# Designs tried in a protein design chat: VHH binders against Protein DOG1-like 4 (DOGL4). Part 14

Target 1, 232 residues: Protein DOG1-like 4 (DOGL4), of Arabidopsis thaliana (Mouse-ear cress) (q84jc2)
Amino acid sequence: MSKMRNLVEEKFLEFYESWVIQLELYLHQLLIAHNNNTMSETELRHLISKLTTHHKAYYTAKWAAIREDVLAFFGSVWLNPLENACSWLTGWKPSMVFRMVDRLRKSRVVLVEAQVKKLEELRVKTKFDEQKIEREMERYQVAMADRKMVELARLGCHVGGESVMVVEAAVRGLSMGLEKMVKAADCVRLKTLKGILDILTPPQCVEFLAAAATFQVQLRRWGNRRHYVTHS
Below, E stands for the ipSAE of ESMFold2; O stands for the ipSAE of OpenDDE; V2 stands for 0.75 times the mean of E and O plus 0.25 times the DockQ between their complexes.

## First folded at step 7 (VHH; framework vhh_6qgx_2)

Design t01 (from r01 with F59Y; at its last look DockQ between E and O 0.02; V2 from the best seeds 0.00; counts 0 for: pae E 2.8 > 2, placed apart)
Fold by OpenDDE, look of step 7:
Structure t01 (fold): chain B 232 residues (1-232), chain A 124 residues (1-124)
Amino acid sequence: as target 1 above (232 residues)
Amino acid sequence: QVQLVESGGGLVQAGGSLRLSCAASGFTFSSYAMAWFRRAPGKEREFVAAISGSGGSTYYTDSVKGRFTISRDHAKNTVSLQMNSLRPEDTAVYYCAARTWHSGSYFDSEYDYWGQGTRVTVSA
């Protein structure tokens, strides 16, 4: 990895590495819980709560970081190329989790009709929200060709006086727009995750979370093997 | 025009304290991360501390952690470096630097504007 990282990237890299380690620990617990089927509902709920809290912690850290430098998340130096390639607006695509649920349904998870209906409703809502964000992104991309951005491109890196002001304004506008979109996307992610967990039973939640965590961890491992990544 | 003007340098005994200040003008202060670098005689310029545009995040090189504190005043467009428990090895010309809306960086090449520097000499 390039040494030309900014401080937000460095800090978040450290955070993320630790966060992933903890995720792996939780994954281990999830797998144990899933395989033994001996845990009480209370114990399962406690485990689920730990995971949800862990995910919330990620977004808390992320949102703090994007206030400093949202652009850092569009490069995401803490991720390998494979992880980055699978990212949608700096994270997982919300609608993707339904595919995971579908996979689980085809394997071990039995959903009652009421759950299926609720999941479908949630799917529709999630897709709608995604599309809304995508439209906004498109609008944003078109707007990037505005006068401010053109001026930025024209002036290059060596600017002064009024030119500096123009560049700064352009950058601020760009960053603000991106931050808004990222936050919106994250909200959809969180809502989707919560929605799924509210629909599933505790054992099903454990299975879902295990699958999700497994996918995330494996994606990272696969990417790291194919692309030598040194984060420190 | 962009200007960074450092002040506060001087001669101090080991264990003493200094407060450096950098006055910024010519740009939107809050949109820039600010940093302090230093160059000791015969050495390359090195990162000392940085503070994000909002002031919400601060960063330090290991050798100054716990001793130095970087802060900024948006009303005055100033960034400061409080240096406590100074050591002879802290002797250097200290430079104020500004980096665009990005956070700070450990690398001087990532900064857009520089001051002329202020000399800090710590005697044994």
Scores: ipSAE 0.078, ipTM 0.576, lowest interface PAE 2.5, mean pLDDT 89
Fold by ESMFold2, look of step 7:
Structure t01 (fold): chain B 232 residues (1-232), chain A 124 residues (1-124)
Amino acid sequence: as target 1 above (232 residues)
Amino acid sequence: QVQLVESGGGLVQAGGSLRLSCAASGFTFSSYAMAWFRRAPGKEREFVAAISGSGGSTYYTDSVKGRFTISRDHAKNTVSLQMNSLRPEDTAVYYCAARTWHSGSYFDSEYDYWGQGTRVTVSA
């Protein structure tokens, strides 16, 4: 039954599998740059640009897919259960990325006062935007529950074309609102990523991007191995 | 017992074509991702191409994009690498690899089973 995928899910699964392999290639290059201090800052900026472009390509493909089926991105077939459990509105939670920055600061990454101030400003802005989206999502969840109950009550009285039309219209309305919320969350993700990369120096950006890509790859790896060991 | 056997290697002139094949046996499910890696003389093994278990997802390293095509035949349990517009830089031993998951990986450490390799030599 888990093989019953619609067209959007099949297309995006194929895209995502290839996208992750490319991310792994970039992670390898980031780790070389991190472990080898011979790369020029121009070479580092080029690598950073490739990562940025790769992430933008993900959102380009995602936004095309959510126009067809936003629900495919809630409990995605291209993610394992652990990856799905860690998702916030179909992706990484923007405010949590600052924990990664904090860990890097406490280890090898030295930030000057100006960078710390800018990062704190970005953190506050990111949390504000995130909280606004969370409240809007709660409003839609409540509206969906109330609307569904009314429609199910009507279905219990009249089964037929009128009930199907009302349910279909309700689902389309909520799906359009959900698409808007997912895109808003993605915009916060992109602005947060860009903001962090603008504040950090090229070597610091390489450290950050390597940590972020490592986390994403390891979450996928661990979730896949644990799932197969306990299930298969 | 899982066995991967490559074939189709040989000597070709630059600009020529060659098709590598990898016969897989001992696989209970066609859910495993397959990949080709290569090792040039004096160099480390590097990723060439991967194909998902279903065959719906492919990925190629930049130096071979547009020239190489990976494919799989579930009825024959084979994976192929069609190599066109070959260059001397493509000279290497080519290895078939299998991963126990549906998705491929760039990292050779993620592949559980390996063939013995087939030599490809591209002369100027």
Scores: ipSAE 0.439, ipTM 0.777, lowest interface PAE 2.8, mean pLDDT 84
ESMFold2 (binder alone), look of step 7: mean pLDDT 87; pTM 0.896

Design t02 (from r01 with F59W; at its last look DockQ between E and O 0.60; V2 from the best seeds 0.00; counts 0 for: pae O 5.8 > 2)
Fold by ESMFold2, look of step 7:
Structure t02 (fold): chain B 232 residues (1-232), chain A 124 residues (1-124)
Amino acid sequence: as target 1 above (232 residues)
Amino acid sequence: QVQLVESGGGLVQAGGSLRLSCAASGFTFSSYAMAWFRRAPGKEREFVAAISGSGGSTWYTDSVKGRFTISRDHAKNTVSLQMNSLRPEDTAVYYCAARTWHSGSYFDSEYDYWGQGTRVTVSA
């Protein structure tokens, strides 16, 4: 039983494997653009657009899947344990991306004062949105615990189909609330990504996207190698 | 212990077709993603195509999409690459590779086992 996966999990696993290889192919193109200063601004913008479209496709597929089973995205079967451990509400934490921007500033990317100011403003906005979601998560978790206690008490006093129907309705209600919070977190992720790409120049965007894709690919590769060795 | 043996290479005219085959032994075939890489004269080894352990997913580099098809036969422990509409730029030594993971990768460093290669020459 513990080895079985539901249909949502199997479908998204297939999608995600394909999505990751395509990200690896785009990463190769980003690294060529980074290492070869012969690309025009038009070519850079086209590559940036491909990456943006690729990320939007991920969220399109994800939002369709969470409508069917939001719980599949908490401890996902298509992610290794390291990837799952780094997740905040089913994805990367929006404020974490600014650490990557900070690293690039210290090593290879020079930002003008106007860009720095805009990035600081976006960082504050992103953190505010995160804190709002975190407070809502806390209220949701408290409500979930209270509902479980009430349902257990009712189950102890009832027999038959009425108790089952109440539990099923409560579980469905909790899942719908969780879906709303996941979508809200994803919207913050998309707004933060777009905000960063709007502030950076095309060459800087290529640097940022290459770093982000590299981190995601390396997290997966490192976690898979550890998992393979430990498991076998 | 692990062996990957490619076959089916040869000389072909532009526009023609070839089918490469890779016989695998010494491991649990269905657990490993399989891939084809190629190395043209004076070039680095490059990704061509990959197929998942189950065979449910396939991936291709842009230059071969619509022309090449990767497939696997679990009963015979073979991976095949059907190559149609061949061009002179497809001339290369083609290598079969196996990854000790169920999904493929663009990076050749992710593949643990390699065949010796089979030469494909496409004349103009």
Scores: ipSAE 0.152, ipTM 0.611, lowest interface PAE 5.6, mean pLDDT 84
Fold by OpenDDE, look of step 7:
Order: structure tokens, then sequence, then C-alpha cells
Structure t02 (fold): chain B 232 residues (1-232), chain A 124 residues (1-124)
């Protein structure tokens, strides 16, 4: 089953497929590094840097794409239904990563008191930022329901030149708001990730990144197995 | 019945070249990403290269980048691996694999069908 895609969707799909493959390769390296306690701090930092650069590349591509069509990311044809279902404002929910950290703490990662304190501070900040964005999203959703959707519904019944202009204006307005929110969310994601990596030691960073990448890859795997979608 | 049949393996000197081919049958070839994996003696199977269903995207493990090229022929239902500048560490049994997805994957568990493999030996 091929989904109809616009050019932005097609382009980003291609990018994302490549990006994910590269992520898998990095995951392999992370796992090796994690299992090999002989790697130097310099080597670990290099690997961490590679991953962070890889993630930055994703957002660079994403932000370029959302300038063209932010709505593409609210359907995300490059994601399977499971991945989409787990998405918050077109990506991972920032506060979720703290659960991963908690899991690591319960297993093999030993954090010192100072790290724990900093993580908690970051958690609070992240939650605050998320809530702020959610409030804004709610505001937009309500506003749309009140005016734009009514206009669109009305115009759907009357096909004319003026109607088309009004619809386009409405969609543009909506898109601008959505773009702003998506960017805000992405900023929180990036800040959260950076914050965590700044708190953790290089070995801990590697473990965290491995866990995160594993989760992402597995989510994709499970979703793909459940929904065999061929992208021809 | 799905079949993947590899060919083109053999003995080659370091610095030499080989071209592996995999003939696919029994499924809609264009709907599958294709890949090459290899297993060296005493090592686990590892990813080498993949190509998307359409052929528009390719992926390589770092150690083979610039030396190996994966391609596919939709008319012939074949996937090929051109291996140049071969090294002794490239010695392995090479496997063709198919994935019911447009893109490739690094993980062998993501592939649905496998060939029997073709042996490549690179002498020093």
Amino acid sequence: as target 1 above (232 residues)
Amino acid sequence: QVQLVESGGGLVQAGGSLRLSCAASGFTFSSYAMAWFRRAPGKEREFVAAISGSGGSTWYTDSVKGRFTISRDHAKNTVSLQMNSLRPEDTAVYYCAARTWHSGSYFDSEYDYWGQGTRVTVSA
C-alpha cells in the first residue's frame, strides 16, 4: 500500500530512510563502545559527537522541510503507525528521555548525587517547557475550531475564486502557527538532550545514547513488522 | 517459492576486484530492499551494503565505502555488489538478503529472505 505523498514528503522520506540507516550503524558502534571498557575517553567523546551531529542533521533537514510544508510532519508518511502514535508534536516527547535515564539508573548506571540533582532540575525545566507548548497548542486548536474550520467547512460548499483565496489564507495561518510550535518543541528536545549529555560522563552518555537509539530502532522495527508498507 | 541465489565469489588477490550477483525470484522484486551481508571466519554476520526498492538510495558499512558499490537491475531481478580494492579482511561468505520494506536496514533480523551465500577469499 503506497500512500500518496507530496514532494516534501517524498524528499523527507528519502532523507529519513538514509538517516535511520546511519543511526543503526551508530547504534552498533555505541554498543561496541559500551561493551568495550577499553575505549579511551577521547574515543568515547568522538563517538558521542558523531551522534549529536547526526541528530542535529535531522533537525536541520526537518526545519528546512517544515518551512515548505509543516503539515507533512503531522502525517509523517515516513513513519509507521506505531511511530506516529508515539509522537508528540512531530517527534519524541522530551520528558520521556528521563524515563530512560531512570531505567539506566536501575540497571547499571551509577549517578553521583550531584548528577541526580542536576537531572532533576533539568526534568522540572523540561516539563515546564512541555506544558507551555501544550498550552499553546491547545490555544491554536481552539482557535481553529472557532474560525478557520468553520470557514473551511463553509467554503467547501461553495467553489469560487474568492473561496480559494480564503482557504489558502486560512491554511497558511494555521501552518505558520504549527511551524512555530514544532520549532519550539524541537528546541526543547535539543536542549533536553544536550542537558542530559552535559550531566552524564562519557561512558554514561554512550550508554544513554545506545538505549535511546535502540528504543527508536526497535519501535520502527516493531511497527514495520506489524504494518508491512512498501514504499515504491 | 522465494529464492535468492548468489554468484560471483572466488579467490582473488589483495587489490583485486570481484562482482557478486544475486538473482531473485518468487516475489515482487521492486517492493523489496536488497542487501549484502558477510560472515568472516569466526565472526558474526555483518552488514555490508543495502539498496532501496527503487534503487534510489544505497547504504554501506564504513569499511567498504568507496570500494564497494551495490546496484540492482529491475529487469533482471538481480542485485549486484561490485567489490574493488579487495583486502584480506574482506574474506567472508557473502549473503544476499531481501527486506519487505523500501529502505534497507543494518540489522539482519530485518530481512525476510536470504541466499545461501557465496564465498569470497582475498589472499594477501
Scores: ipSAE 0.019, ipTM 0.371, lowest interface PAE 5.8, mean pLDDT 88
ESMFold2 (binder alone), look of step 7: mean pLDDT 88; pTM 0.898

Design t03 (from r03 with T100V; at its last look DockQ between E and O 0.46; V2 from the best seeds 0.00; counts 0 for: pae O 11.0 > 2)
Fold by ESMFold2, look of step 7:
Formats: sequence, C-alpha cells, structure tokens
Structure t03 (fold): chain B 232 residues (1-232), chain A 124 residues (1-124)
Amino acid sequence: as target 1 above (232 residues)
Amino acid sequence: QVQLVESGGGLVQAGGSLRLSCAASGFTFSSYAMAWFRRAPGKEREFVAAISGSGGSTFYTDSVKGRFTISRDHAKNTVSLQMNSLRPEDTAVYYCAARVWTSGSYFDSEYDYWGQGTRVTVSA
C-alpha cells in the first residue's frame, strides 16, 4: 500500500517478526506441556518464566521505539491524534485478557473458589486502572486542544523560524503525552498478566499461556490470509 | 512454476563447516520469507532457521544459534545456510522452504514451497 514506514517502524517490525517466531516456538513447548503431564513443576515454572520474560521483552522494545516516535504505532493517528486517542492506545484493552481466563473456567481445568475470587478482584482492578487512564486522557485531550488552538492562532499571525519552533514544541508535547499514556496502558497490561500468572497454578498457567499464544498466532494468520486473498 | 533447488550438502568431519545454498525461481524472491528445516532418519522435520523477505529479520533454533548463519542474496535469488562447528547430531537432510508471506514461521505447515533436500553427514 501507499503507507510510508519510517526507520522506527522498520526496526520494530524486524524485531516483531523474530519475536513472533520465538513465541511460536514457546507455543509448541506449551502445547507439549499441556498435552503431556511428564514435565516436573520446576520445568513448568521455567517455561512459564520464559513466556513472562518474552512478553516483557516485547514491551521493552516497544517502549524504546515509542520514545523515538510514538506516532509510528498509531495506524491513522497522524491525521487526528486526539480523535484516535478515544480508541485504546496501540493495543487491546488490558481487561481483554480475562477472556482467556474465562476460557480456563470452561476447560477441563478446575479453578478453586479462592482463585476465582482473586481473579475477579484483579479484573475489577484492571478495569479501574483502564478507567483512570481514560479519565486522564480526556483531561489531556481537552488541554491539548486548547493549547493547539492558541498555538494555531499565533501561527496564523506569525511566519518563519519562531513559528517552526512553536509547531515543533507542540508536536513534541503531543508525542510526550501520547507516549506517557501508551506506556501507562502497557504497564496495566503487564501487571495484569503477572497478576494472573501469580494466581494460577503452574499447570493452569501453561493452559492460559497456550490459549493466549494460540489466539495471538491465529489473529496474525488471519491477517496474513487477508493480504493474499485475490479480488476479482 | 515455483522451484527451490538445494545444493552444498556432503560428508564433513565434526567441527567442520558446510555452506548450503538454495536457488529460487518462479516467484518474486523478496516477497517471500525463506527457511531451512532438517530431518534426521526416524525423526520429524524440525525448524533450523528463517530469514524475512527483506533479509532484515533472522531467527535460529537454539541448538544451532551461534554456529549457523542464514542469509539471502536478492541478485542471485538464493538463500544460504552457513553451518560452522558441525556436530554429529546435525546429520540430516536439509530442506529449503518458502512462505508466501514476508515474515517467517517456526511451523513447517506455514511454508508453501519446498525443495527436495540436500544431505549433510557429520562424522565423529
């Protein structure tokens, strides 16, 4: 398509391609562990730790990339950044992970009452953190719109190097605000993942991680089929 | 239409090196991720390495990391696997594979075209 990829996007896409292949390798190991109960608890905990580290590595790379260019991670954000900010920031809402938890409840693996209670408490906390981010974003959007209107009015009355500096400052301010909000959302995602893994037993964690990785891999495959479907 | 032809296999002493090559034809080379898989006698086919369509992303299975290097030459439409510090357990038929998408995959079911393979034997 005609969409331009800058250097930040190219570097992150190269990282992501390798990251997904590693996730697929871990998915294979998770499926073996799920289908075969011969692994020790120590081996299961090691595999779970590898998955946790792998997900943390994703966010580490993403945070480095958004520091350089946060707008690279918004599909159409450069046209109307405030308009796109009403969508969830560069990913699924953190609470969507609980759909995988619901799948565990429907599987052959039984969750005890204490686990169910802790998971519901975590779900509520995660939604509260989401709502807090949404409220902060609303305040930020209003403040940025007011500042942008003042800067645009002054730009209309001034031309030259000073106008360029004002525009560059506004863009930097917008980018820093968006970076902060994206990172906040990602932190909620990571904290929620760690919370779920802490509540579940090692076999239940394997089940959960296998389901989550399968879903992620299948979404990517579905997108791949769309790109290669012939239209006539 | 699509053809993948491997070459460069042979017998080598442990600790030695081989360079496998895969000549590709019948498709837009840069739009396809390429990979090497291998199959030892009596074993299932296993992933070895993958390289993206652009060549900017590579991935290796743990047992070959640091010893094998996958690369591609867009001018010659070839993908290569440089295999150093070879071990007897690297003995297998090595297969070149192409995926219609520019990103590679660990799963052999994601690859659409396959070569006939080249045998690598590593003696102790």
Scores: ipSAE 0.451, ipTM 0.838, lowest interface PAE 2.5, mean pLDDT 80
Fold by OpenDDE, look of step 7:
Structure t03 (fold): chain B 232 residues (1-232), chain A 124 residues (1-124)
Amino acid sequence: as target 1 above (232 residues)
Amino acid sequence: QVQLVESGGGLVQAGGSLRLSCAASGFTFSSYAMAWFRRAPGKEREFVAAISGSGGSTFYTDSVKGRFTISRDHAKNTVSLQMNSLRPEDTAVYYCAARVWTSGSYFDSEYDYWGQGTRVTVSA
């Protein structure tokens, strides 16, 4: 389906396309590292650092973009429908990564008791943070429905100068609130990711990051194949 | 029927240049990312370059950065690979590939359609 996109959407789309390609290259390196026991700890840490830097770059770009138009991220045109369906507040749900860790534990990743304990603590904290954000989002949505959306609905039928101003103000208000929520969610994502990487050993980090990147890439692949999208 | 037809391969001396072209047909060209892969003798197929559906994003394998340029022409439904400063290690069969959706991919398994390839030989 063809969709009209604004400048923010177009710019971020281009960014994201490049970002994903780079991610895939890193994934390749991660997989090599994962299957090669000859890499030193220093080399592994360097690779991990590359990935973390890459993710930070994404959020830097995202936060710059949401300042311009946060609404673009609630209909992310750079994502396929499957990716969008799996999104929580414009990104991956933080608690999801613990499922990945659990899966790795069932494979060749052996965690010591101290690591397991720390991961559980982090899981609890992450869940708490998610719930807090969800509560805030609910409050926000209710408040908007009671006030902002009513105004939008009421004034939507009128094409007057004053009405337009009120509608614009309402939309701005909505956007500001959404931006706050998105940033909060992103902070939880980054904290969670950092927390996991701080608990895991370098080899385990590589395996985790490889799994995460694989999931992301495959999700995109599956979605793209399932839903043929025309760009224009 | 989907077709990708490569052209422009040949024999060239080290330091020389070639321009590969791939003509695409049978699908909505702008909805597909395009890429070049290559297979050297005795080696596995490897990623060379990719370009997004819109043409706004490009990426290259490290060994060709600064030397190769991928581009596309929507009017002609073609993707091109300008190869400069060619090296003997660039010797390979070069394949054009198309991937649904506008983003490229490093992995050959992510691409839906492939050309038959064009041979590039770089002599020392």
Scores: ipSAE 0.006, ipTM 0.241, lowest interface PAE 11.0, mean pLDDT 87
ESMFold2 (binder alone), look of step 7: mean pLDDT 86; pTM 0.878

Design t04 (from r03 with S105N; at its last look DockQ between E and O 0.27; V2 from the best seeds 0.00; counts 0 for: pae E 15.5 > 2)
Fold by ESMFold2, look of step 7:
Structure t04 (fold): chain B 232 residues (1-232), chain A 124 residues (1-124)
Amino acid sequence: as target 1 above (232 residues)
Amino acid sequence: QVQLVESGGGLVQAGGSLRLSCAASGFTFSSYAMAWFRRAPGKEREFVAAISGSGGSTFYTDSVKGRFTISRDHAKNTVSLQMNSLRPEDTAVYYCAARTWTSGNYFDSEYDYWGQGTRVTVSA
C-alpha cells in the first residue's frame, strides 16, 4: 500500500500518461481526417509527421530512462496488467502491426500491386529480425539464470570488498545486456513503422495510424476497466 | 449527487481573456481527471483541455495550445480554464467533465459526469 517508486518510475509514469493522452488527441484528428476526407494532402502529411514525431519522442524518452533503470520496463508501473501481459521485450511485437496493414487490404482502400510486394518484403524482413532477437534473448536469459544461481550460492557466504566488486560488475553486465536487447527490439519497431509509412500513400498512412492508435488506446481502456469501476 | 457547475462565461472582444471555473461536488475530487469540452454552433462537441487527478499532467487540443491553461485547486474542489488571446472561432458553449481515472482517455464518450455548460462569445 505504502510502496515507494524510484524516481525513474515516477518520472516515466508522468511522461507516459501525458504521451498516451496526446496519442488519443491525435487519434481524434486521424479519425476526422479518415471519415470526412476534408483535409488536403499537405494537411495529411503534416498530421502524419506529428504522429511520427510523437512515436520518436516516446523512444527518445524510453532510451534515456532505460540507461538509468532498464528493469523498470519489465513489468512497468505505468502499464496495467493486461498491457504488461501483451508486451514482447518491453513493447509491441514488431510484426503484429501487419495485422493493421491486412485491414487496409480488406478495406475500400486500394493497394497497388507494387505496394503489396514491398509490404510483403518488409513483413518477411521484420519477422526475420524478430526471430534473431528472440534467439539472442533466450541465450541471454539462460546464461544469466545459470550464472545467477551459482553466483548467489557462492556470494551468500563471502561478504566483503572483493565480493561487492564482483556483484556490482555482474549487475552492471546484466543491465547493459538487457538495455542492448531492448534497444535492438525498439529499432526493429521503428524501422518497421517507418518502412510501412514510406510505402503507403498519405490517406493510407492515416488509416494505418488510426488503426494502430485505436488498438493501443483500447487495450489500455480494457485493462483499466477490468481492475476498476469507471461508471459508478 | 454528483454535480459540476460551470461559471465565468460571457461576451468578450477578440484578443481578450476569460477564466472559466467548474465547481465539483458529490465525489472525491482528487480521484477524478477533469476536462473541458466545447460545442460551437453547427459543430460537434470537441475536446479542449484535460488535467490529471493529481494535477501533474495537462493536455490541450492543438488549436488552443499556448493560449489556454487548465488548472485545478484541490482545496476548493474547482477546475479552471484560463483562456487568453481569444478568437471568434473559440465561440462555444464550454462544458466541464469528469472521469474516475487519473490517466487514460479524454474523448467525450469516456466521461462519466458533465456540467450544463457556460456560454462564451468572442466578437470580432
Scores: ipSAE 0.000, ipTM 0.244, lowest interface PAE 15.5, mean pLDDT 80
Fold by OpenDDE, look of step 7:
Structure t04 (fold): chain B 232 residues (1-232), chain A 124 residues (1-124)
Amino acid sequence: as target 1 above (232 residues)
Amino acid sequence: QVQLVESGGGLVQAGGSLRLSCAASGFTFSSYAMAWFRRAPGKEREFVAAISGSGGSTFYTDSVKGRFTISRDHAKNTVSLQMNSLRPEDTAVYYCAARTWTSGNYFDSEYDYWGQGTRVTVSA
């Protein structure tokens, strides 16, 4: 079903569409690199850098957009239902990337003991950070139910004049809190990604990034196939 | 029934231009990204260009960047490939393809529907 979109949604949808296309280009390059043992370390590092820059660009755009309307990201009209279902606080759950690393380890990626140790440390830290954010989210949700949502419900029947102002203020307050949490989550995502890439060798980074990008692209594909999505 | 019908192929001299068109039917056109692939003699099919469902984003293989332009017309359910500065190495059968939104641009396995192709021959 097509939904009416606001300006923020429309703009970000357009951005994301382009961003995904670019991601696919990089994925293609990653796959080539992965299958080509002749690429130099410098070349691999350059490719990795392009991907990291691309991801940073996403968050730059996202953070600009959430300043305007963070609520848009809790509907995420640019994502299909499957993508949305797999989202944690408007993005990928940081701890999930370790599962990808584990899968790679079971395939052809050989990690030395020192890498394994560092990854485990990072996993623990990431989990801790996630839990901290989740606790804050829970607290926030409880607070919403106790005050702001009650106020919204109370005023919903008679919205006018002063009531409108109160409702708007309440919504703004909610949005500010959500924005903080989303940014916090994104920071954990970025830190986790950086941490993993710092631990892995360039060839391993390429494999990891390829796997991650593949998963993202396939998730989008599968979701689009299962749900009728119109984009205009 | 889903149909993709290509047209516009032919013989052209190097440096010349052609415009390929693909007429789509049998599916919600705006919900699909459209692409052009080509198969040269003795080679595997390769990605040429793609355009998003909305038409807002395009992507090209490196060898055709600056020379080829992909576009779509939602009113007519068509996708086009303007090919300028054609080279002998552009000689191929060109295929129109459709996929759900923006995923899997490069790989033919990612596309759900295919046309029968139109032959483009560029002479030296």
Scores: ipSAE 0.021, ipTM 0.433, lowest interface PAE 4.9, mean pLDDT 87
ESMFold2 (binder alone), look of step 7: mean pLDDT 84; pTM 0.854

Design t05 (from r03 with R99Y; at its last look DockQ between E and O 0.01; V2 from the best seeds 0.00; counts 0 for: pae E 13.4 > 2, placed apart)
Fold by OpenDDE, look of step 7:
Structure t05 (fold): chain B 232 residues (1-232), chain A 124 residues (1-124)
Amino acid sequence: as target 1 above (232 residues)
Amino acid sequence: QVQLVESGGGLVQAGGSLRLSCAASGFTFSSYAMAWFRRAPGKEREFVAAISGSGGSTFYTDSVKGRFTISRDHAKNTVSLQMNSLRPEDTAVYYCAAYTWTSGSYFDSEYDYWGQGTRVTVSA
């Protein structure tokens, strides 16, 4: 079922659909590169850079959109229920990518000791950052619930005059806080991704990115099959 | 504000050497890969060399391999390009650029920050 969409939701939906299509194209290239050992290091690095640029483009668009309506991302109409269920603060959970790396290690990817050590350090740091954000989010949610949300609940459907002002103030406060949290989370995502790519060799990066893209694309496909989603 | 300021350009004879430097400010230097691009007269801007954020990885365009060396100084927030055995075809305006990913890029459009450039002229 299609949800009612505001302008921000509609715009971002269009963007995201296009973005995903491009991701699938890159995924194809990554898979070719992964399965064919004929590509030079420079070619691999070039492919990696295209993917990283693509991801940067997503966050650029996202951050522009959340400035307008961060709440749109907490009911992301461009995602299916499965994708939403797998989301942490409007995106992938940073610590999750280490599971993908672990899976790669169990496959044909051989990491040297120095890489393993660096990855572990990055994992610890990532987890710490996640926890910090979660604590801040909890604090924020409690603070909102004890005052602003209670006020909203009290007002109910009979909102007028001063009540309208209170509601508006509450929503603004909520939005500002959420925006900060989302940005913080995105920073951790980007740092984590960069960290991993800095540790891995170009061939390993390609394999990692292929795995990540595959997961993302498949998650979307699986979700769409289970829940009819129309964005038109 | 972000600034990249190139220096070290000039006129040199073929076979000579130059060392370009780029001073970076306004961003976390170590978090960015740094690169050099160049634009020759009548040509498009092209990739020359890049160095990862940590400095542990470098890569070069084929035409400069063995002749050019890119390095960075984290204490000074500078990236350098040592250019040896210069050729007339190396004549160009050289630009310093910053990229958030250590993998580097051959596409100038992907880089986040740019300097104003320094002119290198190699005479025959």
Scores: ipSAE 0.006, ipTM 0.294, lowest interface PAE 9.5, mean pLDDT 88
Fold by ESMFold2, look of step 7:
Structure t05 (fold): chain B 232 residues (1-232), chain A 124 residues (1-124)
Amino acid sequence: as target 1 above (232 residues)
Amino acid sequence: QVQLVESGGGLVQAGGSLRLSCAASGFTFSSYAMAWFRRAPGKEREFVAAISGSGGSTFYTDSVKGRFTISRDHAKNTVSLQMNSLRPEDTAVYYCAAYTWTSGSYFDSEYDYWGQGTRVTVSA
């Protein structure tokens, strides 16, 4: 049951494991900031900046890795099966993050009318961008099917290096299309995150970031297949 | 008011088959990845299988791959686990679970949903 891993997968697995450990440490800081009420607004903004920088570092590393092997991010070896099952185009679905904001409103956070209006505007824009990406992915899937049919027909008539070159070019074209769509989805994720943090006050941002980090950490704990040990 | 209710557990001979079902209510079913976990008495819970919110992607722990099939029915709001070629080590209480960003909270235990479980016993 060993998995075949290329160098991109092995390197990103190491990066991601370290990245999650650091996220857990930041979660601890977020919970302290919430529970003790011991930080000034300046200190809260610094902590929020650390979280934002940490998320940007993930995407910096991801985008470098995608240039080498975008397919590694569809069913990733560094994610457990539950984490992979929750993915939309290699990550969290942007529109779903507003459910977290909605839950915070019901229990922990009071939002003023101006914030609610801005969040609804952002939700609509995020949904629109999400649907645009989904439509483009559908077109890509149709184009992929058409290209595969044409490529198979051409391979039936070719021998040697020309056939290999045609297949290699088609694979590069499809991979670049997937990379484009994954980056577009990641840009919506980053824009949505930054938009929410801009609308919320620093204490509200701490609540939101803590909720997001908690969810990510819990998904990893419950679904970790390679580090899970049964006692039966 | 979220409910996940498992059914279909029971006693079965090794090599036999069993189909577990989980009825979901009180939340937007299509927004959740659904999963099955299992736990033998005195053991930690183990991930078994998961299915994406759309139903287009399925994932399995290595020990059940090729033997178990997870599926979901959006019309019935159910997730099922078809368990074939059962072995005594598959004996456990099986739990249905739902995971998503829409249920997350850093201060509440409601960041995910679990059923009460259904017992599966595989005799040698």
Scores: ipSAE 0.000, ipTM 0.314, lowest interface PAE 13.4, mean pLDDT 76
ESMFold2 (binder alone), look of step 7: mean pLDDT 81; pTM 0.826

